VHH binders against Riboflavin biosynthesis protein PYRD, chloroplastic (PYRD). Designs and how they scored, part 3

Target 1, 366 residues: Riboflavin biosynthesis protein PYRD, chloroplastic (PYRD), of Zea mays (Maize) (b6trh4)
Amino acid sequence: PRLAAGALSGRCQAQAAGDLDDAHYMRRCVELARKAAGHTSPNPMVGCVIVRDGRVVGEGFHPKAGQPHAEVFALRDAGNLAENATAYVSLEPCNHYGRTPPCTEALINAKVKEVVVGMTDPNPIVASKGIEKLQGAGISVRVGVEEALCRKLNEAYIHRMLTGKAFATLRATLSMNGIITNQIGKGADQSGGYYSQLMKEYDGVIISSDLAKMSALPLSREAGTNQPLCIIIAQGESSRLHIPSLSQEHASRAIVLADSPVTVEPAGVEVAVFRQIDLESILQLLAQRGLCSVLVDFREAGESFASLLNDFQEDKLVQKVVVEVLPFWLASDGLSNLAFGGSQSFPLKNLELRDVNGSVLLEGYV

## First folded at step 15 (VHH)

Design z4
Fold by ESMFold2, look of step 15:
Structure z4 (fold): chain B 366 residues (1-366), chain A 123 residues (1-123)
Amino acid sequence: as target 1 above (366 residues)
Amino acid sequence: EVQLVESGGGLVQPGRSLTLSCAASGFTFSEYSMGWYRQAPGKQRELVAAINKGSTLYADSVKGRFTISRDNAKNSIYLQMNSLRPEDTALYYCAVKGYEIDSTGKYKWLDYWGQGTQVTVSS
């Protein structure tokens, strides 16, 4: 019937519009959280927005480890206006005492009427405890608004919390005809380029010794972020390794993992020697040193470095793949190419693509 | 250590105006929201108006009649009350609420109130 359909359509449209308002505010939380990219590890990036009468009255994000969480900054802004407001937060508010009171108590003290959560805490021991505390205090809680976006924001943090291991991404550049190359896309490593932005996201970057000898070490050219630790894999090296782009002042920005003793120039670069170097052992060492995320930057075709990646899917060591495809057809020495892989084929999941200054950037999950 | 001092209350006839003032000290005034609250005899204390760095908020009962403002140079907030009604009779309080965050990252909830100033609207 027409009147019944009109009434249902009106209620449905009003509910859908309210859901889109929630999505808008949660996307703002994610945007705020990203202002701290490169600064919060091992803590997640979190944003919070306080809304009263359809207006944002407070905003905050977690700026770095040791500082207050996003909710505290947002409530500082909102102040007297927080009572009966809705608080949007990209990650479940914490409910544990440390050196400071938990964020659940902060929200309760401010007398917010509702909290909208992007995702629950990934730690299974504490998951839902913040939500339950808020509900017990009479605060309405909704969960899962823009959850996929919130999870992607902190995918490395989630992986480490669930597995105890660093999140690993494989990055490679290919020609259109599938040749792995040291070349990187035009402007990719300059400020604003995708490669520079990737270096902002990762605690460490793994490269071959051949790349270290031939090119500048990877770094971010984005303002205000910490640089990733550069992990240089030296297999079958002579007793000496030269890293010409690294100054002695910055020797701590690199570590060399070698299969035999090696003297590194400049002086002061740490060297760790293994009986056998494999990707699992590397990721274990890096997790022990507190790294949440690592990028394996495959920009050099050395056989020993490539062998680390031969079975990366089968070994479940890599979670994400980022491939840049250059708009070039490179010369080939016949049909033989350096390759790696396992005994099983598999599709990448959630494939995304974008144009990056005339190249194509593809990313997907293993 | 936080001090809030209200002034400007008094007896007025219906339809007239008053301006309340609140002078604040003991905290970094410009960083926090401030609010005016009122409590009539036998009633709960209620928010009248609030102001932070970018927004104002008013109770429905006073919208269009009352205006909150702040002057960071004088560490003061004001409440301009126009078209006063007998139902506006109450003790009016100034309050600061929000988080104070120190340089080490420690924080505490500010929830401080003045002594109040009486507004009485009667003929």
Scores: ipSAE 0.593, ipTM 0.885, lowest interface PAE 1.3, mean pLDDT 85
Fold by OpenDDE, fold request of step 17:
Structure z4 (fold): chain B 366 residues (1-366), chain A 123 residues (1-123)
Amino acid sequence: as target 1 above (366 residues)
Amino acid sequence: EVQLVESGGGLVQPGRSLTLSCAASGFTFSEYSMGWYRQAPGKQRELVAAINKGSTLYADSVKGRFTISRDNAKNSIYLQMNSLRPEDTALYYCAVKGYEIDSTGKYKWLDYWGQGTQVTVSS
């Protein structure tokens, strides 16, 4: 009795081939979504691809809040070709009526036969409601293709949604011998540099008042970028703070968070006074203002600024750490006091290393 | 107002060729996907061919025989039908589908059809 072993291999291979194709198209969605980096907050970055007969026939991404979602752009691009096509989308299609019909209705109207979703909506209130709507309309829905990639794309949005706090990344520079320095690598803050790219991607950057006094405010040098909100921490400052690099015309690009009343120059810079400045309150404030992500730049932090970070692990206030290691040895002239170790040691997750113009960039998750 | 006007239909013998034309007006033609559909007697309307900015699509039944093309300067699409068969007998429709997005970010699905042109393939 020659067991017919042959037929099972073809279906598994076809399924595996289908799975590979799904992953490919979802990666394209993520790539499209990334075109809007730094522009979408408070909304998520989303990409969509319409696929017919193994070919992309429509593409779209969400460009900014107040504009249509990725699905609408992709369906506009596909038009008649969307009928009986498969839509790939990095995030669950919305199902809420707002200023415009929801994306579920957009997909239904276009008569797609299948929707492949990267991740479900992180909002527990609306999670899976879009999927259910599509299924109810007779559309096949698959969920979780390249889910980790889709979640990483919107890690800041997800964090804000779940915690009510901005996603915080701590950035520091070290010498080869482990000394914290206020320097950044050569070209890091220029076009194409890692710092410039961070300034493109993050909604805000927290800096010390000392850094604001001594240097130009952080900005992106990338083309077509939005500039991050500069959050200046002013602890123990005199009654006056002068920001030389900020013009009155651009005063809205910065906010000063102070522990005491302070007059800021130039005029027009928003000042918020707190009895006690703590990182949690700052991250909540930023989230309420629609910022999903904030970079905490540790340059010129001083003791007061460093104190904000002492217990960041215990309070889970920082999600990511970025450390630049410069290719030089520094003399230990007492600056060793800037070690921000906190009270506990912990492993970092998903450590990544990049070579950046002769320096090493390390990224890890808390 | 969106208008789609089909032409070029008629009676032809099997194996012959026919070219359909659709003239479009009332929208920015170059920005939208266009399609040819057909409805045979007693059958449902089906997509025959579609064209957007970069892609074409054909029903399996017409692959290798029919060719859809567009002329944006004339706001027109065409369907070259070769090797016609009796099964190709139908009313052929031109359609535009897609989202119109205004400057405020509001959008509406456009779904407009012509009146159709009759194609009859008979010996």
Scores: ipSAE 0.833, ipTM 0.955, lowest interface PAE 0.5, mean pLDDT 91
Fold by OpenDDE, look of step 15:
Structure z4 (fold): chain B 366 residues (1-366), chain A 123 residues (1-123)
Amino acid sequence: as target 1 above (366 residues)
Amino acid sequence: EVQLVESGGGLVQPGRSLTLSCAASGFTFSEYSMGWYRQAPGKQRELVAAINKGSTLYADSVKGRFTISRDNAKNSIYLQMNSLRPEDTALYYCAVKGYEIDSTGKYKWLDYWGQGTQVTVSS
C-alpha cells in the first residue's frame, strides 16, 4: 500500500511567502528608524512603510521629539496610495491625543486596510490600545513581525519605560593581558570609529572627574549629530574642579555630580550635590531628565568611580558591556581587571565580536 | 485655498481616447499625492489612478488603458484614457490627499476634490 505523500497544500507556501514579505518590510521600517539614531530621545525610534500591491508607496521615520511620528510621514508620502494599503510600523501606533491627533487616527483617515506592527507599546498602561482602536475601525492588525529586531532598536527606550532608569552600557579598554587602560583604539574616537558612533547613539556619557581634568570630553565626530550629555562624577574632589576642555559656551553640555560642594570651571556647568552618589540614583535622575541611554566610560576610573559599579548585575543597573581589547601587552600597577558587578560570576548574553582597526571590540548583554 | 479644476471630459465613441487634466492650486503641489476618481450613476466613487512622487497606482479595470502623469511645474495631473469603454462612463474627479505638516510639527489630513468632469462613452 503506497502511502500517498499528502501534498502539503499551497496555502502554507503562500503564508510562508507572505511572512517573508512582512519581515522584509518590517526590516525596512527598522532601517528607516535608525536614520534618527541619537535624535529621538526621549521618544522611541520608529519607522513606517506603506505597501500596496507588493510595492512600497510611502516611507517615513520619526526624526526627533516634537515632530510627527513615522506613520504621518509615511502616509504623507503615500497620500492617495495609502487607501487599502498595508502599513508596516516598527512600534504600535500611538492612541493618545497630544499636540496632534494620534497615529491611529492618522491611519484610519488614510483608510489603510491593514496594519502590521513590529512590537506592542512597552508601557503596560497603553499597550495594545492603539491596536484595539485600529481593529475597532475595521482595520486588520497583525503584531509581532520581527519583534526581536524592533525591541533591539528601542532597547534603551523600553528599559527606561519599564524601569524608570536610563539604559546603561559599561565601556572599557583592556590590554591583551587584561590591564585596564585609558587608551582607546586607533581611530575609535574619530569619524567612523566605534567610540564616536557610541557618542552619537547614546544620550549621555558618565565619566570620572579625573578623565574630565586630563582629557577632552567625549564627543561624537559623526556629521550632523547631537552630542551626549557629559555626566562628570566628582567624588572626593577639592572645592574646585577645572574642566580645561570645556568652554563656557558649551557649559550646558556637562553636569557635575558631586558628593560635596564644588566650584566648577568654566562657570555655567550645572552642579548637583548628593550625600551619597550611587549608580541607581544617577540612572533615575538621567531618566527623569529624558535620557534613555547612558554610556559609562571607565577611563581614568578611580576606586570611588569603580565602586559605583560594584553590584550592577545584582541591582540590574548595567544592561550591556562593551570591551575593547588592544593588541598590546601592558605593564601597569593600576587596576588590572574589571572585578566588580556582583558577588557571583555570570555569563554574558548575545556576545558579538568585531575587528576594529586591529583591536577587538566585544559586546555582550548582562 | 485649495482648488482643483478638472477639464477634458466629453462624449466619445468606444475605442477612442480622451485626456483629462486637473489644475491644482493653494498647496505645495510637488509634495502631495494626486489621484483620479470616478463615479458612475448608481455606483460608489472609486479610485481610478493615483500618483505620488515615485509611484503610480491603477484600478484593475483601467490597467493598461489609462495612464496618470503629473507636471509639477504646471501644478497639474493628467489622465490619458485609451481604448475607452461604455463602462468608463462616469463623472471623473481630481483629488489631493495627504498630511500637511507645519513648522511646529502639527499636521492635518488634506482631502480635497474638484467639481468633476463628465466622461461619456457611447456609440
Scores: ipSAE 0.759, ipTM 0.925, lowest interface PAE 0.6, mean pLDDT 92

Design z4
Fold by ESMFold2, fold request of step 17:
Structure z4 (fold): chain B 366 residues (1-366), chain A 123 residues (1-123)
Amino acid sequence: as target 1 above (366 residues)
Amino acid sequence: EVQLVESGGGLVQPGRSLTLSCAASGFTFSEYSMGWYRQAPGKQRELVAAINKGSTLYADSVKGRFTISRDNAKNSIYLQMNSLRPEDTALYYCAVKGYEIDSTGKYKWLDYWGQGTQVTVSS
């Protein structure tokens, strides 16, 4: 069959190109949103791209809580070019009035023709309200483009909102022969290292009091980072706890959770006393303070700290595990078991690995 | 107070050229997009051309004939209209649209229009 080029090819290609174009623009939304990693909690990370005549005419992302949402920044860029454009947004536009008008109104005022949404709002009370508002104003809406990517972007936000608890990642370091080590891999905590990057991404980090007494508190060495809240677990402490790496001027960067009254040096560090410290209560407290994500850093862990991890899979307290395997075979003075407890064995999901400066970093979901 | 003042309209023969200008004040001109719109008698106002920091946009009916440009030093935009046709006869407006965001994160939609300048394309 000899047909003129374009007639037959154009019809088939237009459908395929449209789907690929949608995915391309939505991936750009996710890329934009990630620029605010570590800065938006308790708000989600959101990106928005305005497209007119196959060209990007405006882009935006939500930079931090209290600032406008991604759509407003993208519409500011697009301006006059937003009318009859397609707006790509990684999360369903909000439809509530607060200090400022909702993002649905922003899109309606700009007279966009179409909105493409990566994922609906995870809150079932308000889910689809933004979509319905846009449709009621005559705007075409498509949903679910790159949905898995958009959900992964905000997995901590979604978890916090649905459960009232912070999303928890357990981090541990092992030798090749399974010995738990307290020292992380070479360069991991330096700029560009995986540990420094985790400190940039997570809203808080949970550590033992032993680690706090012996070492500098975890921090990111990435430029422009909002440092994580350091949550220090103090069980069985006598009267006083000294945190040598923390200055009084930075006391607000740490909180001590203790099972008995304790005086903390430096002065000004918040102390909360519980009759019994458990991980569920910690995660609820941290979510109430606006943290979406926390890293449980399993270093210098005694039996009390390790007991926080009993039943972590069964009670759905930890969602993700990160294990660093060092390229060493270490001497052992006894049989050991990894200290995150539980009565149940389970496979990790979506396992990934990468080489990090000669060590192996394994990541998987509980 | 946002002010937009169009000029350069007039009577012109088909096939000829005309340049419109719009002087702007009352906002940080270089930070916002600007556009030219037109309204023929009995018709709805329609976009003719728009310009922001990185893009220009033209209505299909004027592509290849009209060119939008801006001069941030003079706070002005221009519309070069070549190969004019009788259907280009309309009242031409400039407009600024977009979001203004203040230092506190509050925002409002800018939607300001000039008074218009008449373009008539006739024998």
Scores: ipSAE 0.621, ipTM 0.893, lowest interface PAE 1.3, mean pLDDT 87
Fold by ESMFold2, fold request of step 17:
Structure z4 (fold): chain B 366 residues (1-366), chain A 123 residues (1-123)
Amino acid sequence: as target 1 above (366 residues)
Amino acid sequence: EVQLVESGGGLVQPGRSLTLSCAASGFTFSEYSMGWYRQAPGKQRELVAAINKGSTLYADSVKGRFTISRDNAKNSIYLQMNSLRPEDTALYYCAVKGYEIDSTGKYKWLDYWGQGTQVTVSS
């Protein structure tokens, strides 16, 4: 919050400084939550910070589905010091019973005096129920601190919850002369590179069977990564598909979606057969399997794979686009009329660009 | 079985000092916060001081006069009470509070108290 000018400037400055303290602690919650990127689906990423007398006395984050929520870890850390403290949490505390009491009861038992919430529950049916429970127990609640940041942290979770479909990002690599390529920029797939980071952050990655036959399956090289599920689309495929980079020990890292029966090598790779393969059905299936986010890694693979992207804006199937432009001018082989996606022109929103080791990375929302 | 045993209470003149001790057993002492609380006759129990791995906390009424410390090797916490006043007269309890989280991710709130030791400050 900005400093307000006027006749009460001294009081306004003190309030603005207090708001900046709130924002500081909430940004720490988001930072903590990000430590679990790629690990929490179908659960959201959540962080919690317990503050007493201007000092952090406890902090925690939700490490993965099936583990305690962030508030419990933060309260474990704070212990006796949680009483009369302020708890900062990036998402409204849950108010449902499961294997253990809800997080609202955890905060009440610890006798915190105040809870500061980044965003309310995105489900309108249960929104504010956690806040109301806390208020009913005499705990002061403030809402909306760094709300945009908290919402962006969990944009895929929110999308899945509201639509029943995975959040989809389209990724492509282009030459300077606009040719789609299966190359990626130097170092992009190494630790710290943007492609490696994407593989850490996304629950699944969709590729063509042609790419799977010719290249190593996508993976992250970030430390401690839960590797994304590799979804391989086999349209018009023969009765056999060999994935040379995949070992039998790691067969569970891939699933093949095919339009006809197919035997996959190595053994143990799941195969699902559909009469027609379309992106909407894929995204719904993946959401039902607990994936919140999917990267569609579009590398030149033929017209059938490209057809998955027909009308993706009109049908709201893709939310984000990431394009890497390589510093190369590629020879043309006469491939023409390959649709990259969409039947309509539209501007991207919130466009960002950055230099990534000699390439340009463009990102925007549909 | 968690056991907390306070000692060191007594009758003392204003301005003097006392040290309270709390010996703990039945849990991994170094993993949990500990606190001292007091209850004067007819009053609510209040936090006096608390300590976790990196922080200490004091009630405003005792700041600068009382010091909490812990010795993990002896599984004990202490309350050094200096410059005692008649309003410090109370039954003093030590307590352990925190979440127990098992290997399966189940958790519960733990709240264990000692029997208390009486401190009386009077001339």
Scores: ipSAE 0.529, ipTM 0.861, lowest interface PAE 1.8, mean pLDDT 86
Fold by OpenDDE, fold request of step 17:
Structure z4 (fold): chain B 366 residues (1-366), chain A 123 residues (1-123)
Amino acid sequence: as target 1 above (366 residues)
Amino acid sequence: EVQLVESGGGLVQPGRSLTLSCAASGFTFSEYSMGWYRQAPGKQRELVAAINKGSTLYADSVKGRFTISRDNAKNSIYLQMNSLRPEDTALYYCAVKGYEIDSTGKYKWLDYWGQGTQVTVSS
């Protein structure tokens, strides 16, 4: 009995080829979604492509909260070509009615044959409802294509959804000899610099009141970018805080979180007074305001500011660390310049290294 | 109001060519996908060809014989039909499909059809 070994190899190869194509199109979704970096909060970044007969016939991404989702733009682009096509989307299509019909209905109306989803909705209450709706309408649904990539795209959104806290990244600069410094690398805060890019991507930046007094507020120099909310921590401050780099016209770009009543210049800056300022409360507050991500900048960090990071690992308050290593050897004014960020030692995950204009940028996950 | 008006249909012999036209009005033509559909007697309506901003699609039965094109300046699409066959006999429809998105971010699915033009291929 000659076992027909030949027919199984062709189906596996066709399936493998299909899988490669799926991954390719999902990567394109992610690329599209990234065009809206810094603009989508509180909503996730989402991309969508419509594929017919092995060709992309429509593309879209979610540009901003209050605007249509990626699927609607992609289907607008495809139009008549969407019928019997495959839709690829980086996040599960929504199934709830808001200001507009849900994306599931949009896909159903367009008569797509199949939907390929990068990841399910991280909201535990609504998870998989979009998938079920599509399947109920007779549409084939596959889930989990390039899932890790899709999750990374929306790591901040996912974190906020699951924890009720903004995704926090610590940023610090070190000299070559391990001294914490208030300097940043050459060109880092200019157009194309890593810091400018961070200011484009993050919804907010937490800084000390000392930094706000001494320097220009953090901002992106990238074209067409939104500026992050500047969260100024005022601990032990005098009854007055002057922010020289902030104009009255731009007062809405900053908020002061203080442990005591303080008058802020310029007028119009929002001030919130807390009995005790702690990082967890700050991250919850920011999440409630719709921020998904926040950078904690250690420049000009005093002891009080540094104390916010006590036990951040244990409390899971910080998710990512970014360290810039400058090509300088600095004199030490004391041992205090060598350590911020608590008393615990732990390994970092998924360490990445980049050369950035003569400095080294290290990124790791807590 | 969205209007689609087909023209160019008629009686032709097998192997001959015919060009259909569809004039569109009532929407921003350049932003939407357009398509040609046909319905033969006793059959379901089927997509013949579609065109958006950057792509074309053809039914397998018409590939290599039919060409869809658009003229945005004239708000029109065309279907050049070559090497016509008796099985191409049908009522041909022009259609627009897609999402209309307003300035507030609200959107609606558009699905409009012309009245059709008859194409008959007979010896």
Scores: ipSAE 0.829, ipTM 0.954, lowest interface PAE 0.5, mean pLDDT 92

